# VH-VL binders against Probable low-salt glycan biosynthesis epimerase Agl13 (agl13): the designs that were tried, part 14

Target 1, 156 residues: Probable low-salt glycan biosynthesis epimerase Agl13 (agl13), of Haloferax volcanii (d4gu69)
Amino acid sequence: MPNIHDVEVRDLQVNADQRGHLVEVFRSDWDEYEIDPEMSYYSMTYPGVVRAWHRHLEGQIDHFVCPKGRITVGIYDDREDSPTQGELDTFVIGEHNQQVIRIPGDCWHGFKAIGDEPSLLINYPTNLYDYEDPDEERIPYDDDRIPYDWNAEIHG
Below, E stands for the ipSAE of ESMFold2; O stands for the ipSAE of OpenDDE; V2 stands for 0.75 times the mean of E and O plus 0.25 times the DockQ between their complexes.

## First folded at step 6 (VH-VL; framework fv_bebtelovimab)

Design g2 (from E6 with heavy chain T103S K104G)
Fold by ESMFold2-Fast, scan of step 6:
Structure g2 (fold): chain C 156 residues (1-156), chain A 122 residues (1-122), chain B 109 residues (1-109)
Amino acid sequence: as target 1 above (156 residues)
Amino acid sequence: QITLKESGPTLVKPTQTLTLTCTFSGFSLSTSGVGVGWLRQPPGKALEWLALIYWDDDKRYSPSLTSRLTISKDTSKNQVVLKMTNIDPVDTATYYCAHRGYSGYKGVFDYWGQGTLVTVSS
Amino acid sequence: QSALTQPASVSGSPGQSITISCTATSSDVGGYNYVSWYQQHPGKAPKLMIFKVSDRPSGISNRFSGSKSGNTASLTISGLQAEDEADYYCSSYTSRSTVFGGGTKLTVL
């Protein structure tokens, strides 16, 4: 269960047969979506690359799906009036763990591609991207304000 | 090579506003990820964090003192200024400014000024 | 008052080891394994000794080590020397706040 207020996780159904697989990544009739997405885009990220930290202050909600590869999603709640201020959530999603992560955009968020192959991320935000006035704040992935280490060694 | 030095009045009266200046060298507050903070230590007591300003002008304040504190920077002069309003004898302390790094050194003040003692009395 | 609790004093003889504890007492203390330790000699500014629970800055003796178990972080000083006599402060942080323990006076007998 997520620690941060309004972060939600949906398991996706992988329908596989001898030809491959099919996964629905968004449906407008999914009950947990109070505000519908307005667009969709994807990015491809090479193993070891971090894309963080991002924040949207004008009400955007992001939805992360990783249909190919594997990523660690990081979300940090630095919202002034949040009941979960100071909480961190991390999720590992990808081809072998197909989920949608619903991210309140006013939380700091980002991801790291892990594993041995490039990772495909699909995002379907609730707000259209405005090229002339983007609702997008960025700080360095290793910024002091977020107590999370993207490069921590993994031990068994 | 990083150095910081505090300056300001050493004696202030109750109800006045205390203004302290931190002048630094060996780094720039235009550098991504860098910050400068203010801390204090009353005689014989523990360290207390007061305020922090980052390279992108983001400001953080001690929750118990937020209404009394203002931190600002002048990047071109290599200075950070702290103002504390409605000063009281309990605010008597040595005041420090310190460098805040981010990569690998999260949450720490790695270089400190020598400190300046501020006495509050009538 | 302080969200981090330290013993007021600790003592040891040269060559011995001592340990100073730092226990979180409030849910407002956070940092996800970002505990630091500072050494302060009388009349001097604090000096960073340990950060991120157990990492040492360049130039800090390996006689100083940090660890954490549950909500308690510990600073251990091995091979105690007279120059180690000082006040030691633990610290933790969140995005909104930095907190310090009450400090521990180390006396080298």
Scores: ipSAE 0.493, ipTM 0.797, lowest interface PAE 2.2, mean pLDDT 87

Design g3 (from E6 with heavy chain Y102W)
Fold by ESMFold2-Fast, scan of step 6:
Structure g3 (fold): chain C 156 residues (1-156), chain A 122 residues (1-122), chain B 109 residues (1-109)
Amino acid sequence: as target 1 above (156 residues)
Amino acid sequence: QITLKESGPTLVKPTQTLTLTCTFSGFSLSTSGVGVGWLRQPPGKALEWLALIYWDDDKRYSPSLTSRLTISKDTSKNQVVLKMTNIDPVDTATYYCAHRGWTKYKGVFDYWGQGTLVTVSS
Amino acid sequence: QSALTQPASVSGSPGQSITISCTATSSDVGGYNYVSWYQQHPGKAPKLMIFKVSDRPSGISNRFSGSKSGNTASLTISGLQAEDEADYYCSSYTSRSTVFGGGTKLTVL
């Protein structure tokens, strides 16, 4: 289970056969998502690149899906009145672990492309992007306030 | 290269406001990722964190002392100031200011001032 | 009430190894992958010895090592020397708070 209040994870069903596979990534009848997405967009990120940390202050909720490649999603709760203030969640999603991650936008969030191939991230935010006045706060990916190391060595 | 030094009164009376100044060199508090914190240690007791200010003027305070503490910076003077209101004999302690790490040193105070003993008595 | 619990004292003889524990309560969620250790000699400011559980700053002897198991971090000092006699503090953090353990007095016999 996620540590942070209102962070939710849905396992996606991969329907595969000799022709390839099909995955439903969002449906309006999924009970955990009471707010409809207003748009979708995608990014391609090269291996080793981090896109963090972002925060939205006007009620945006993000939904991350990684259909190709592999990413580590990081979410940190710095919300002033949150019951889970100070909690961190990380998720590894991608081609071999297909999930939707629901991210309350007022939590700091970001991701790192891992593995040896570019990663495709699709986002379904609940708010339209306003090019002239973006609802987006940024701090550096290695900021002291978030106790997370995107470059930690992994052994096993 | 990084140095910090605390200054302020060494004797204060109960109910007064304590003002301490940290003067530093070897880094700038306009540099992304940098912070300066205040800590104290009563004689024979443990270290206690009080407040922290970051380059972007974001301020963090000890939850138990939030209503009594104000931290501010003057980037042009390389100074960070801590004010503590309604001082009490229990606030007698050595007060330290410290540099809040570099990007490699998250969550640590890697360089400290020498400390200044503040005695609270009538 | 410190969120990090340390023993009040430990002791050892020159050449021995000692370990100091630092146990987090359930509310200390500062990642617990960001535990630091400070050494303090009488009348001196604290000195950073270990950060991020097991990393050493430049110039710190490899006799000092850090580790973590579950919610308990440990500082181990091998080949004890007289100058190691000091108070040792563990620390952890979140974006909103930095906490210190109660401190452990190391006596070198």
Scores: ipSAE 0.521, ipTM 0.803, lowest interface PAE 2.2, mean pLDDT 88

Design g4 (from E6 with heavy chain T103P; at its last look DockQ between E and O 0.80; V2 from the best seeds 0.64)
Fold by ESMFold2, look of step 7:
Structure g4 (fold): chain C 156 residues (1-156), chain A 122 residues (1-122), chain B 109 residues (1-109)
Amino acid sequence: as target 1 above (156 residues)
Amino acid sequence: QITLKESGPTLVKPTQTLTLTCTFSGFSLSTSGVGVGWLRQPPGKALEWLALIYWDDDKRYSPSLTSRLTISKDTSKNQVVLKMTNIDPVDTATYYCAHRGYPKYKGVFDYWGQGTLVTVSS
Amino acid sequence: QSALTQPASVSGSPGQSITISCTATSSDVGGYNYVSWYQQHPGKAPKLMIFKVSDRPSGISNRFSGSKSGNTASLTISGLQAEDEADYYCSSYTSRSTVFGGGTKLTVL
């Protein structure tokens, strides 16, 4: 269960047969998508690469899915009036743990590709990307302000 | 080597504004990730964090004191200034400035000034 | 009323090990594994001893170690020496605030 208010996680159903598998990743009747996505994009990220920290200030909600590879998703709640201000959520998702993560865009967020293969992230944000005035704030992945270590040893 | 030194008045009257200056060397506050904080310690009591300013002028204040505190920097002079309004005898303390240890020691104060005692008259 | 609670004092004999606890009353100071410990001798500025729960800065003796279980962090000093007699403070932070525990006076008997 997520620590951060408005972070939601849904397990995705893998429908397998002799031809392969199919996974639904978006449905308009899922509670996690109550606010409809406006667009979708994907990225491929090489093993070990961190893409963090990002924040959106105009109400965007992100929905992260990782159908290929494996990522650690990190979310840090720095929202001024949040009941969970200062909380951190981490999720490991990918081929062997297929989930969609609903991320309030005004929380700091990002991911690290883990494992030995490139990871495919698909996002379903609720706002269009504005090429003339992008709604994206960034700080370094190792910034002092967020008490999280993307490279911490998990089992010594 | 990183050094910091606090300066300012040692005796102040109630209701005045206390202005403290931290002068430092061995680092620049223009370096990404770097910060300088202010802390205090009343005689015989615990350390208390007051404020923090980062290289990009981002600022943090103790929640209980935020209405009374202003932190600012002058990168060219290697100085950070703390102002505290409406001084009261309970503000008598040794005041420290300290280097934020990022990127080497994240989330901590690794170098401290020797401190300056500020006494508020009763 | 610190969000981090420490015992007021602890004592030990030379050569023994002692442990100082630091318990968070809020998840935002205990949930992120960024607890640090400072040593302060009388009349001196604090000195960083441990950061990120268990990591030691360069030049700090391996007699000092840190750990965390749930919302309680611990500083352990092994091979206790007279010079270890000091006040010890734990600290943690969020993106908006840094907090210190109330401090623990260590007496070496």
Scores: ipSAE 0.591, ipTM 0.865, lowest interface PAE 2.0, mean pLDDT 91
Fold by ESMFold2-Fast, scan of step 6:
Structure g4 (fold): chain C 156 residues (1-156), chain A 122 residues (1-122), chain B 109 residues (1-109)
Amino acid sequence: as target 1 above (156 residues)
Amino acid sequence: QITLKESGPTLVKPTQTLTLTCTFSGFSLSTSGVGVGWLRQPPGKALEWLALIYWDDDKRYSPSLTSRLTISKDTSKNQVVLKMTNIDPVDTATYYCAHRGYPKYKGVFDYWGQGTLVTVSS
Amino acid sequence: QSALTQPASVSGSPGQSITISCTATSSDVGGYNYVSWYQQHPGKAPKLMIFKVSDRPSGISNRFSGSKSGNTASLTISGLQAEDEADYYCSSYTSRSTVFGGGTKLTVL
């Protein structure tokens, strides 16, 4: 179970045969999602690159899936009235761990491409992007306000 | 060469509002990621963080003192101002302003003013 | 209910090593991988000595080192010198708050 209130994780079913595999990444009849996505987009990110930190203040919910490559998703709860204020969640998802991460947009969030190949992220936000007045707040990936290090060494 | 200096009254009466000004050089509060904070230390006691303001005008306050504190900045004058209402003898302390260490030293105060002693008495 | 607990005092002789502990006493401390240490001489402003548990700012002697085990961070000073006599404060932070320990007075005998 995630630490942050309203962060949800759904395991995805990989249907494989001799031709390859097929994964359903979103369905409107999945009960844990109260609000339907309004659009989808994807990004390709080279290994080692971080795309963080983003926040939406007008009710947007993001849904991250990583069908190719591997990413670390980071979410930090800085919401004033949240029961989980100050909590951090990290998830490793990708080709070999297929999940949807539901992200309350008013939490700071982002991801880092890890591994040795580019990572494909697909997002299904609940709100349409407004090019004239985008609902997107950004701070640097290493911003002082979030006590998280995207470049921490991993050993074991 | 980052420098900061506190200024304001050295003697304040109970119930008044204390206003302290931090004047700095060697950096700009228009620079992304930069912040300036206020801290205090009563004689012989521990350091206590009071408030922090960032380049984007985001303000953070000590939970115990939030109703009494207001922090503001004037980027053109290189100044940060702290106001504390309803001053009390227990607020007697040396008050410091300090540069937040970002990007080199995240989560810390890396350069400090010399401090200004504020005594609260009738 | 202090967020960070330090011993009130520690002492050592010149050339010895000493360690100062900093223990999280609240579940809400957060950011414990971002423990920092400050040195304060009498009448002076604090000076940053260690950040991110074990990293040293430019110009800080390698006699000062930081570590962490469980919920306890430690500052170790090797080869004690008379000038090391000071108060030492540990600190940690979240996006909403910065907290300091109660301080430890180091006496060089």
Scores: ipSAE 0.588, ipTM 0.823, lowest interface PAE 1.6, mean pLDDT 88
Fold by OpenDDE, look of step 7:
Structure g4 (fold): chain C 156 residues (1-156), chain A 122 residues (1-122), chain B 109 residues (1-109)
Amino acid sequence: as target 1 above (156 residues)
Amino acid sequence: QITLKESGPTLVKPTQTLTLTCTFSGFSLSTSGVGVGWLRQPPGKALEWLALIYWDDDKRYSPSLTSRLTISKDTSKNQVVLKMTNIDPVDTATYYCAHRGYPKYKGVFDYWGQGTLVTVSS
Amino acid sequence: QSALTQPASVSGSPGQSITISCTATSSDVGGYNYVSWYQQHPGKAPKLMIFKVSDRPSGISNRFSGSKSGNTASLTISGLQAEDEADYYCSSYTSRSTVFGGGTKLTVL
């Protein structure tokens, strides 16, 4: 369960047969998509690459799906008036764990591609990207202000 | 090698504003990720964090003391200044400035000044 | 009271191992995976001994180790020596705050 207020996770149904599989990654009648996304894009990320941290301060909500590969998604709540300020959520989603994550854009968020193959991330943001004035604030992935280590060793 | 040194008045009267200066060497606040913080310790009591300033001028304050604290930096002089208003005898403490240990020692203070005792008395 | 709770004092004999606990008692420690420990001798500035729960800075004796279980972090000092007598503080932080425990006085008998 998410620790951060307004973060939501939905399991995606994987319909598999001898031909492959089909996954519904977006439906307008899903509660996680309380408003219509304005756009969609996907990115490919090589294993080990971290894409963090950024946030959106103009009301954007992100929706992450990873249909291929595997990613760790990190969300850190630094919102001043949030009841879960200081909380950190991490999720592992991907080909073998199909989920959509609703991310309050004003939380710091990012992801790391893990595994041994490139990962595809599909995002359904609620706001259009403005090329001339992007609603994105960025800090380094290892910024001191966020107590999270993207490269921490995993121990059994 | 990293060094820090606190300077300022050692005796302050109640209601006055305390101004402390941290002068450091061995690092620069122009370096991405670097921060300098202020802490204090009343005699015989626990450590207390007061404020932190980062290379990009982002500032953090103790929630209980935010209204009284102002932290600032002069990168060219390798100095960080802390101002605390409305001083009270309860603010009597040894005041430390310290380096934030980014990147390896993120979230901690890895180098400290020797501290300066500030006594508040009428 | 402090967001991090430590015992007021602990004691041990030379050569023994002692453990100091640090328990999170408030929500102000969201970054509890970044627990650190400081040693402070009388009249001296604190010295970083452990960070990120269990990592040792360069130059710190391997007699000092850190661990965490649930909401309790622990500093263990093995092979206790007279010089280890000091106050020890645990600490943690979020993007908005850094907090310290109340400190533990370690006495070497």
Scores: ipSAE 0.584, ipTM 0.856, lowest interface PAE 1.0, mean pLDDT 93
ESMFold2 (binder alone), look of step 7: mean pLDDT 89; pTM 0.924

## First folded at step 7 (VH-VL; framework fv_bebtelovimab)

Design J1 (from g4 with light chain S97N; at its last look DockQ between E and O 0.80; V2 from the best seeds 0.76)
Fold by ESMFold2, look of step 7:
Structure J1 (fold): chain C 156 residues (1-156), chain A 122 residues (1-122), chain B 109 residues (1-109)
Amino acid sequence: as target 1 above (156 residues)
Amino acid sequence: QITLKESGPTLVKPTQTLTLTCTFSGFSLSTSGVGVGWLRQPPGKALEWLALIYWDDDKRYSPSLTSRLTISKDTSKNQVVLKMTNIDPVDTATYYCAHRGYPKYKGVFDYWGQGTLVTVSS
Amino acid sequence: QSALTQPASVSGSPGQSITISCTATSSDVGGYNYVSWYQQHPGKAPKLMIFKVSDRPSGISNRFSGSKSGNTASLTISGLQAEDEADYYCSSYTSRNTVFGGGTKLTVL
């Protein structure tokens, strides 16, 4: 269960048969997509690479899926008037655990590709990217202001 | 080689504004990620964080004291200044300034000044 | 009432191991992901002993170790020595707030 207000998670149905499998990743009647996406993009990220921290201040909502590989999604609530200000959510998603993560864009967010294979991220944001005036703020992945370590060691 | 030193009045009267200056060496507040904080400790009592300022002039204040505190920096003088308005006898404490440990030690204060005792007359 | 609760005092004899607890009792510490511990001898400024729950800064003895289980962090001092007698504070932070525990007085008998 998510700690951050308005973060949501949906399990994706893997429809397998003798030919392979099919996964629906977006439907406009899913509650996580209450505000419909305006665009979609994908990225391929090599193991160990972190892409964080990003946020959007004009109402964008992101929807992350990872159909190939594996990522850790990180979300930190630095919203001034949030009832969950200061909370952190992390999710491990990918081939082994196919989910869509609904991310309020005004929370700091990002992901790290983990495992030994490149990770395919697909995002369905609710706002178009404006190349002349992008709604995107960035701070370093290890910035002091966010109490999270993307590279923490994992023990049994 | 990182050194911080607090300076300011040692005795103040109620209702005055307390101004404390932290003068430091061995680092620059123009360096990305760097910050300086202020803390206090009433005699015989626990440490209390007051404020923090980062290299990019981003500021944080203790939620219980935010209406009374102002933090600022002068990067060229290697100084950080804390102002606290409407001083009251409960504000009697030793005041410390401290270096934020980033990038070496994230989220902590790794170097502290020796502290300065401020006594508020009754 | 601090968002971080510590016992007021703890004692042990030389050579023993002791543990000081620090329990989050409020959401003011967010996810409680970064816990640090400071040692303070009388008349001195605090000294950083542990950060990020269990990491030790350079120059800190391996007799000091940290751990966390749920919302309770612990500082363990093994091989207790007279010089360990001091006050100990836990701390945690969010992007907007830093909180200290009330402190624990360690007495070496």
Scores: ipSAE 0.688, ipTM 0.880, lowest interface PAE 1.5, mean pLDDT 93
Fold by OpenDDE, look of step 7:
Structure J1 (fold): chain C 156 residues (1-156), chain A 122 residues (1-122), chain B 109 residues (1-109)
Amino acid sequence: as target 1 above (156 residues)
Amino acid sequence: QITLKESGPTLVKPTQTLTLTCTFSGFSLSTSGVGVGWLRQPPGKALEWLALIYWDDDKRYSPSLTSRLTISKDTSKNQVVLKMTNIDPVDTATYYCAHRGYPKYKGVFDYWGQGTLVTVSS
Amino acid sequence: QSALTQPASVSGSPGQSITISCTATSSDVGGYNYVSWYQQHPGKAPKLMIFKVSDRPSGISNRFSGSKSGNTASLTISGLQAEDEADYYCSSYTSRNTVFGGGTKLTVL
C-alpha cells in the first residue's frame, strides 16, 4: 500500500500458456490511468543503473510498467502542501511482479534496474515531452535532500 | 580540512534583525550536493535546526521559524548569511553553522563551527 | 513536544554498556531511516557519531553503535569511558526539515 498521496499501484493480469504470456498494460477504463495519456515510451536499463531523481512541475502524471527484468521504483513526496510530505514509497516491479504504478509527477521519482538482466520500463505520461522546454527537474540520485539510498545493502 | 566560523553581533536588542555570517574553508558551495546549515542551542537546552542552503541556492527553513529567517550564500567569498527578524529574548542561544556531510554523510552535519553566543537583551 | 523523544539522562560505570533510545513521536520524521547521533561535551560543538541509523563516520570509535527497531533508534556505547560523559542528541531529517531529540545526559559514575 502506497504511503504517498496520489500514488497508486495496480496488479496486472499475466495470462500465460505454452506459447508465452500476454499482459494488458494499459486500458482506458482503468481508474489508475488518466483518461488520455499523451504518449508512451520505453527505456532499457542495464542492471545496477539508477535513473533518479526527476520530477515534473506542470501537472504530468507518470505510469510505470516493467514487462521485462526488474526495477525498484522510488517516489519521494517533497510537495509543500502534501499531507504526505516527507514520505517515501518504494516498489519492486517487473517480469515476475507485473504492476503499474501511478506516480504524481511533482513527486521526486526514479528507478533502479536490479537483477542480472536489462530491464525494460514502459511509461504512459499524461503530458507530451517538450524537447525545447522539458518539464523535468533533475537532481543527483544521491542528492542530500532525499533521504534514500539506492545502493543500500539488502538484508533479509 | 573543512572549517567553519560564525561571526556577527553577540548582543542584540529585541525586535531587531540578527545577521550572522558563516565563513568556511576546505569546501565550496559550487560543488554539487554541498550544503551549509544554521543551528542554534539555547543555554542548557537542545539543538535546533534553523536553515539550510544548498549549492544550487535551494533553501530550507525550520517550519516554525520560516517567516523570520532568510539564508543566503556568497560562493565566491565562501560565506553563508543568516538573517532572523523580530528578535526576542527567547532567541538567546549559541548559533552554529555547519557543513552538510554530502556525499558520504548525507542528511547530517559532519563539520561544525565553534558557535557564537548571541544574547538578546534590552 | 519534540518529534524525537530521548530519555533525559542515563548513567553507567566504566566498562559497562549503556543504551540511549530515540523514539519518533510525530510525522516530522519521515526520513527515519536516516537517524543520526551527535555527542556534545560542555562548551563544545556537537560531534557526529552515527549516521544512517548504524553507520560510523571515519575516526569514530567502534564502541559506538546504532540500531533501530520500529520507531525507536538506539545508540549503544560499550566499554564506557570517562570521556564518554556528554550530552547525546539523536536527529533525523526530511527534504524540508531536520529535527533533534531533546538530548540525553550521560553520566559516567
Scores: ipSAE 0.793, ipTM 0.913, lowest interface PAE 0.7, mean pLDDT 94
ESMFold2 (binder alone), look of step 7: mean pLDDT 89; pTM 0.922

